# Ledger of designs, part 41: VHH binders against Integrator complex subunit 15 (IntS15)

Target 1, 373 residues: Integrator complex subunit 15 (IntS15), of Drosophila melanogaster (Fruit fly) (q9vpf9)
Amino acid sequence: MSMSIDSNKLLLRKGDMKLDNYPTCAVEALTRLETLIASRNKQNMVMQIISEFIFLERTPKDGDVRKSQALPISQMNLFQEFQLIIALIEYFSRPGRDATRNAIFLSLFGSHLTPQRSKLLSRLISTAVSGSVAPLLSSAGTWMQQVGCKTPLSLEVAQNIVSDFISYSRKTPEQLKQLPMVGPHFAANFMVAVADLYLNEQRSPTLNPPPDALLDTITEWMMENPTLCQASQQPLVLPAGAIAMPFTTPLAGLLRWVVLAPLVSNRSAYSNLHLSLLRALQQLVSSGESTALPSQDLMQIVKSLQSYCARLAESKTDPQADAAYQKCMERFAQAVQIALSSNCITNQIQLLCLLESLPPHKLMKIVIEAHKK
Below, E stands for the ipSAE of ESMFold2; O stands for the ipSAE of ESMFold2 at other seeds; V2 stands for 0.75 times the mean of E and O plus 0.25 times the DockQ between their complexes.

## First folded at step 17 (VHH)

Design p5 (from n4 with S56N; framework vhh_nb_b201; at its last look DockQ between E and O 0.78; V2 from the best seeds 0.64)
Fold by ESMFold2, look of step 17:
Structure p5 (fold): chain B 373 residues (1-373), chain A 121 residues (1-121)
Amino acid sequence: as target 1 above (373 residues)
Amino acid sequence: QVQLQESGGGLVQAGGSLRLSCAASGRTFSSYWMGWYRQAPGKEREFVALIYSGGNTYYADSVKGRFTISRDNAKNTVYLQMNSLKPEDTAVYYCAATPGYLVYSEHFDYWGQGTQVTVSS
């Protein structure tokens, strides 16, 4: 182990952390990690301290490695898990540097996640939403951007928020309704994640609509917070030299909801969401590392519509006579027209060619012809 | 602790495609950030692509839209699909890995031996 090379210094530091004094040893570890957290060469040491003194984990076989992919085993009981959640809420609520808080959050949850850590992460974030703990939610937003909003970890967090605040709650709590004001970056990233879970044929063979209360909540967020979709555009605050992963907006995923919704729903909330999305597209500044509407995401919408039209053909139904298809195309054409005018789409020629493959729609035809030169 | 071995390099005509593979040996591959770097003769090593342990990706501007990084944790392998190759893509391509929670371009813990990619005009 590297401990032999730096044994005297490491042994002294272990002597200052009293494992039997939980949760005090976790709080002490967090405080002492602040001096180490931004060091490029100390990340392995930081992760070992976190595993041993914060999450009370042991490796199945320390030393000589014979198994690949083995993860630490949690020794934490249920009471200690509760104590840790409280300690983390208190830690992140304290005044401090954003870069330090973000690095600490990433060191806890950015790699090496056991199933037990993942459960604790979801519970911690739900507690922070309930408590309106803005600094923690800010770090969670940075975390979602770094690990990716559509990755399994982020989707698990999003699913648990839906479970805690939508599915198992009798009324949508005020703290969830206020999330865009308390943690706008986290709210935007949560919308990216949850938009991927519903009305998405890449995730499910059935076009599953979002729960009504979730749809209503997101629609209200968009109506009341016109700049929410751009909340992740600000530079991430990370230790110097760290690579910031590119931001993502929820616009493409929410557009998929409103365009495909007529196939499964006639709820008026989708019309309100559509109008909010059109406003957001008009206001968008598209530059830098990613675009608001990646061409690949829009092409997925086309493919879902192609699949629907293939089913209409099997029933010998004319798409131009199908009210649901015509509504989908009306919404899609309006969004595409605005997005092209706002320079929100890259590689527009490929998209326009794919749009021509769909059964004709009057407005969409006009949009295609106006932009193919 | 981790050993990386690249393969799949070779000679290809401009506009062609290649797929590089990087086989990893050792523990906890699924917990690692994996990256591709390249070094042309007489030049400094250059970042190409990065994939987070959970799947999030990041690309250098010079390869965005043409290259795709992916991983298969069950096979302990990371891939770089290179399309629309240009002569300026000619380089030795290196696989890199780190278990950290932050990624710094100069501080990857493990590096492969490299595989040569040559793109002719």
Scores: ipSAE 0.615, ipTM 0.838, lowest interface PAE 0.9, mean pLDDT 85
Fold by ESMFold2 at other seeds, look of step 17:
Structure p5 (fold): chain B 373 residues (1-373), chain A 121 residues (1-121)
Amino acid sequence: as target 1 above (373 residues)
Amino acid sequence: QVQLQESGGGLVQAGGSLRLSCAASGRTFSSYWMGWYRQAPGKEREFVALIYSGGNTYYADSVKGRFTISRDNAKNTVYLQMNSLKPEDTAVYYCAATPGYLVYSEHFDYWGQGTQVTVSS
């Protein structure tokens, strides 16, 4: 405790460290934090050091008028942000303990995230993807699991990767294609996040398909990396006693893509992705994963199909004669069959009731009947 | 710096539901990890549920599927919706908060006074 206090006092000589030594003061702070980072009772001190010496933030002056005073204000210019990104890439590239790197990453980006930190985080991760910086991407994967893959922070990171490597590129860069090999946990969590952005009526009133290049990339990842979904199952490496947030696999979100895709696309890549997802689901069942397809995610698919069938009814179109609906239901029934047979779905009764509400499909009817006991 | 006040406890029959609230006073609880713990007489304090500042959640196995934690940042309040209650859920329920980057069991910076939940047949 006492030596930690002395380290904090040394680092808090801010005038000497900030004016003429950036990014040196940030690098020195990171080194000092390694002795403090895992201490349960030092987290406030760590966050103050990070705010002041790494992100160059200033707390709004004292004199509370309201208890909701603004968060710290960044004083970094764009050049200092670039310098920090380089320093962080170098820091995370060093040999070191996974628990320490993960704790440092979480201390930088796990709480008190200002808009400026969020922008820097997205640039840092895109730089790490471009540089194939495996240790940083491993820490980013841990970070996504801790904050949640579908939260605004994670979705912002996912959107920036799509922007940087898919939307603004003529051809998908090799570094993105190799992401499952370099950072498999991060790649899996990225797939959870990006799957939430497309073909998802909770995010948009229309079923917006993913860009073709993104679909192709995800399909190739799943075909060429059969253990990718298992990467999410590894125990998180965190300091002793820290609570690990639950993992999520990308299967449910990607199944929503392949099941709903016939409503908006005839791309054959969805058939390849569907097959790969069924294989991955079977593999996760064999490894003991019992929540690979959460029922709430599957119920979301049902709701989208119900909305589509309601539109068919308004135009007096028979769903049983609609080729798109039939293809959706065939893919959905195959996935549900595997999941129910293996007890991979929580609250199966509620799901089965919703499935019965859809216009009949031969295979789905067989699946429902086999599991209503 | 932050004060926590639980409410919503009481007596309920097995199979029933109850909703606990925890009002936070302070700067902005939206940057805090919020959690619920419980302690039955003669037992150790037990983790129940956790909500990250961005909304990610985690539950003890004993309550998973029956309890739901949520937060309302506009009201500085965290909730615990408790369904399908059992007699073994009887305990004093504590709200907890921390601004840290890691959450450790029973090492939160701020704790409420607790609210009693009693579940009878």
Scores: ipSAE 0.569, ipTM 0.809, lowest interface PAE 1.0, mean pLDDT 84
ESMFold2 (binder alone), look of step 17: mean pLDDT 83; pTM 0.854

Design p6 (from n4 with T98V; framework vhh_nb_b201; at its last look DockQ between E and O 0.40; V2 from the best seeds 0.00; counts 0 for: pae E 6.1 > 2)
Fold by ESMFold2 at other seeds, look of step 17:
Structure p6 (fold): chain B 373 residues (1-373), chain A 121 residues (1-121)
Amino acid sequence: as target 1 above (373 residues)
Amino acid sequence: QVQLQESGGGLVQAGGSLRLSCAASGRTFSSYWMGWYRQAPGKEREFVALIYSGGSTYYADSVKGRFTISRDNAKNTVYLQMNSLKPEDTAVYYCAAVPGYLVYSEHFDYWGQGTQVTVSS
């Protein structure tokens, strides 16, 4: 084969952009995006640049009509994926405006996710936890709030952290224990997500408790970080005019753990977590800052207790004599009393009516009567 | 290039429920932020609910706890479940969409034609 100097220059430049110059072309693209992302009407251009130069994707070619509405196809090999993770860690570690970093993170992972991008995101976040990379974890916290902590993508990230740092680890790493100090917003959102994964009948036909080490870690986080479950006083930092999605407190999901745990576990760690949750609710009242507990999350607890009582009826067991049910209701009543006094439960009247549908419990009855019209 | 078509409106007694649907045609639905707005006679258009392409939701204070927005990406459809309806909810309800990773208030690229919801009593 014979080639001219001009043809060799053209071939080298194309290879440098796509294959031979990776990850440098991704870093250059990130730098260019900083100016484009300030323009609210350039989002399609930003996403196109990200697809082509950062994730090395191509649109299905003409003649691929069999793949109706297909997502872009990734051309990255495993080595390039590792190179990109390192480059992103370095990029997000640089000094810069929070709004810019958050917008870049959302442009990479906030929409148009292929399975390859979501896998890379999970590995990126786990790497950032291991390296205690605070600026990246701050952007990941904003990202998780914007896409939703209980969405499939956020749950995938949360499950990957549990796998990496709890399930596959003989000793819970210090980096995970320190996560609330390094990335408090991400830690709070992680707690929302992981609370949804366990002891949740909307996720699994059976009540599946969290791993012991995860429970212990969450309990320690709550003890050491009393404001972790509260909304930040600082507004979410996004480009001007962008809609900020609301903060979701972990309190409701963790309350479900401690209330339902007696049905499946005798671990005393749930008593320690319950105490921490009561203290967190009391501190919310004292601060005057209100973090709303969605009644939908509390309704899930009631529905699980109703299902358990239906099973007791099948065995002709009186709920008032069932030690597990009584313990569930004591914990639930204590938390509801504090939450009602703090005015942090949405749709309080509907919740009170639903609580009356459960078999009577003397403390809960007192709580309901104290807060009725 | 995306077309939006609302359905499910009608007349309902106070305290009743309705479920609105918004069918999207055209490009991939799963990358879009979807929202509901409403306009009562003689009033300006009012935000009701928003669902992010990733699935998180945001509601106007006036409908929190009563309305639920959801999406079915396989059917390219967004739903608004409206419970405990009040006469004040009477309006034309509009579906809206915008692609991207950030949403700016009232800056939606695509709008539906609207569906009438009337709450009597």
Scores: ipSAE 0.513, ipTM 0.760, lowest interface PAE 1.2, mean pLDDT 84
Fold by ESMFold2, look of step 17:
Structure p6 (fold): chain B 373 residues (1-373), chain A 121 residues (1-121)
Amino acid sequence: as target 1 above (373 residues)
Amino acid sequence: QVQLQESGGGLVQAGGSLRLSCAASGRTFSSYWMGWYRQAPGKEREFVALIYSGGSTYYADSVKGRFTISRDNAKNTVYLQMNSLKPEDTAVYYCAAVPGYLVYSEHFDYWGQGTQVTVSS
């Protein structure tokens, strides 16, 4: 079913929006959207209002984009972009219902992201982190879950936070250190995203470790906030009837960091992070099928270890004598043992068979034998 | 404006498999969330599967583990791989596109014409 064109036209009142008075017209549009979003049959009108009055976009003409896909064209200057960021921070800081804020945030940023909207989103979220704007960060956390923590949209936000607070900062700001307390759902989803960016051969041909300050920050978060990996298990607050996407925990990605780290780093922070992850695995509460540690993510770790062992074979080095490999396997075996005991792994048989393909390790052999009989 | 056309339906024995395809044309396909719905004779249309623009997936409980939704943005095509088919899966299957900001089972803006799937006992 498409929306009726005639009923949508009657709801659009350009004169009432005062387009030339920016950012006032964006603020008025946001208020009007709250009513329109509650009416499920006006989604095309909602998108038109957002494009025209909030992001100041126009419909492409034939001469503007004749050779490419037709996307709205941004007409915002840099000053107007700053004004919009401030207006959105103020809007999301107002008292109001979480379901309404989340619906507005998803309407602004859920799928129709031009490069300019993506840039604005990243700046908005970084500003909210700097200002400890809890309601906005709560909506951003919901947004990351709904669009997917590992999608290009979410990864751009995560990379911008790393850039703003780690790469371009001489000292990690207190606001970033406090993020798990201010916005725990967003912090957990941010960890899923950054865990995917580093020490991940699916993203890069080499095992690139995270920046030292990022590693230290994540390690401190995990040590000081023992329930952080469970933060995404809280029910999403969405309008009635809306479909909530399944949550993702950061456990699998961070486990990949600590298991593979000995191949590229001797930093002691990975040992502290490993201990925190083992504690988190022990505390994990499974509901229904165990989705917290998909076996596919653990199999990726095995593949990276197999690749490393192939390089050892080329240099005629015995894996039993390689200190880095032994340390990787010790950490991996400890995590697998706890995860199996906590019922946190899906498809255990396939994983155990794949683990047997790795060069032997004493603790891993014990773990495999205990769970295969 | 997105135009959708389903294919790949047919008659199959229980326990068998089918792969449905949905060819999309028009505006940028990769920016939409894509879904599959079905309608059995005498029943209301029901949600089957959804795939986000970024590749994450969501399934109805009745098909979880048996059906897999996927997309190929280069071919502007969405697929539904249906394994371990049951007679209860008999329905007309519809491809749908959504704007992606809020997803409700009854609130999709673009629909295909449907393709019949019949599973014999």
Scores: ipSAE 0.015, ipTM 0.464, lowest interface PAE 6.1, mean pLDDT 82
ESMFold2 (binder alone), look of step 17: mean pLDDT 83; pTM 0.843

## First folded at step 18 (VHH)

Design q1 (from p2 with Y108H; framework vhh_7qbe_3; at its last look DockQ between E and O 0.68; V2 from the best seeds 0.00; counts 0 for: pae O 2.4 > 2)
Fold by ESMFold2, look of step 18:
Structure q1 (fold): chain B 373 residues (1-373), chain A 119 residues (1-119)
Amino acid sequence: as target 1 above (373 residues)
Amino acid sequence: QLQLVESGGGLVQAGGSLRLSCTASGRTYWMGWFRQGPGKEREFVALIYSSGGSTYYADSVKGRFTISRDNAKNTLYLQMNSLKSEDTAVYYCAATPGYLVYSEHFDHWGKGTRVTVSS
């Protein structure tokens, strides 16, 4: 369903218009980048070629000598942006070495981006989701892990997917529902990002639940794809000698959703998600260099519960009689017990001390006593 | 031109802690810490992405050192705990605008801060 380059080029063959040369110069630049990427010391040249010939940018020096640290200025019109998206879909769909493809994706989008590059990235990825373009989504998954799933760039991509496929869609499209099968690494990293966007007091003073359709989609993904949380544990495919950033599974962020949800929601989908998360925790293979539940993420949950209990104390409500608090603690205790038994929490003593600061809960007390010895 | 200025070095007893700081004069992408011990070649210690999302550590310091960044102050930190005599070195702050990170491809370097760990 994508528009061919030949059709667009025929429409653009008029005079000395820049459209006559585009997107051909971008396609040729991508080919040249494959040889330059092999040379580790040519990253500056790669960045110049990308800026000038792929994104059609100029440096601020031409217009303002005092803006030497300012981002390049985009000269692309909207039609050229559409042409570039098509060309990139076609480029990343070609057979080739995964390491080279991933390095080129990172060279396009892994640096400090102009606003136009950020918009193009989000549209490119949304287009790849709609078209089930597995090779591009594989590179996007690698990109998201390398730059970090919780960075502004990654969160912007995640927000745009939620907007395009959840917020402005009457019915969740099958292409989004099938994303774990088409691009499991990207789907796992997307879950890390969206888990950070909702029910997270570091992002908002109010505990904002995810949209219902997003919750349902994530719950179905977890139920139907038992290995999905492990998809990012495979080594990144990058050029030899490049430093690969560690993976992050979505388990900690999604656990925060299910533990805190009783404070803001009665949706039964959270119970299904909770069960899926417990099963995923039991299945994990512990490694000395990666953990599924960093103690800092769990301590964030404790802080949110402490804030809620402080509000209960101000209204003279006993937390042990509060149904929402008791449900939060039941889910939390179940997850903490499994995580401790599976050896997937770092800094356990600090976490256990903080858990004792919460108003007592029967199961949590048992968990704490069993592990503080 | 980007300037990197380290501070926080000094003399510390084995088992002790120090926190190093590096202030940057401009925007950076990847930042890291390197060190050079007496009579040794420079070696990688830790690195962090510019927004503070991803971190990576050399095996010799994992679990003992923590890299972090304060974006408001444009300052990079290295918290060093459980220090050993092997950690004695000049510590350098470095930055690269690259899209992939190789330990040998950092374009900007500070002048270094000395850390001495006594037994």
Scores: ipSAE 0.442, ipTM 0.775, lowest interface PAE 1.6, mean pLDDT 83
Fold by ESMFold2 at other seeds, look of step 18:
Structure q1 (fold): chain B 373 residues (1-373), chain A 119 residues (1-119)
Amino acid sequence: as target 1 above (373 residues)
Amino acid sequence: QLQLVESGGGLVQAGGSLRLSCTASGRTYWMGWFRQGPGKEREFVALIYSSGGSTYYADSVKGRFTISRDNAKNTLYLQMNSLKSEDTAVYYCAATPGYLVYSEHFDHWGKGTRVTVSS
């Protein structure tokens, strides 16, 4: 039957959607959404169906409100939240087209998130990691790239994974260790997000290192999965006509960890991670053209080192006598040399000028002189 | 009720720079810039999800233009560097509530600001 957008919404809101108990109406809504999503001009109807029948929300609207009092938002109880998570796991585990699964995941979590939806998203993804649910993790990876790995939503997901899989004990669960094999795109995007949470002046006034178990896990991922940073470079699978957002690699954020770590830690894992990052940078450069290390991210590292050197100046300490600064600069120079030799850094001249502002370091001086023209 | 107001247009010489602003009167989601040159169809320039979010650029402006967003001020920016004569256009700010970004589904548009690039 051919009907208008509002007529289709009215038919879906009749007793057909309410005849079954929750979560059955959510499962039926998901099935109906597959046909509506294929129609590029029905995004508002899709969002209305999701709000009413999947997340059980009712909000006051202009034109629908007849009284001055706003109606409260209907919220799912805890049992219904659990039922929805299970239903979504089952739905995304069924055979189907990647473009359809990705579009549905984005329709559920890509915009207009209430606090309830954000919490459900985090619980859903943690459950998928624990259950090694590859199709759902693939859609979550696409989602993270599409909205941005450093947005509050993505950072909340990353923090919840750290809480759920690291904070319990010092033994990392096997499902987290296997994440690069089960969902490599999601694992790469998770690394972009967690790299932003630690050793990052833009997020905290202090340089807070990652938990030891998280550092060890990421180091093992990088050592045992040498193509992991390339996993996000595949074209996104989205419905025809949708704009696919570009990928981001975790290289810049993890480089910030290994370069700044000597200021706050002496753990040997950072040396192993540094070697893995140098290898990954070389492999990424040789496999294609990409702005793998945006100069803005590298200049952030310089700013943190400048701040540390300002504190050394207050104590009248020579940077040449400061072992931590020397180790930071050795690691930084090695990475910068590889990146510059490949011409993969945007706005290279500004970076070189900023690097000259740091107290001299033998290897870094050689790198700057070799590339300044 | 959502209103989008552009500013910052003007006359600039080739090779110069200009910064456009767009202030929104209400909550916005995906935002972007479009432009329409004389006698041409409106074309996509750049998109952004949020401050710190994903960005996407048309090939003709990639590397020269930078889109950014201040969510606290509800303001969208377009930094235009190395301007060329073909960048002459009326620039429009747009917003969409969509879960996927399609250029034809931006529901809210500003009135535009004119940018003229002289040789």
Scores: ipSAE 0.455, ipTM 0.785, lowest interface PAE 2.4, mean pLDDT 82
ESMFold2 (binder alone), look of step 18: mean pLDDT 83; pTM 0.857

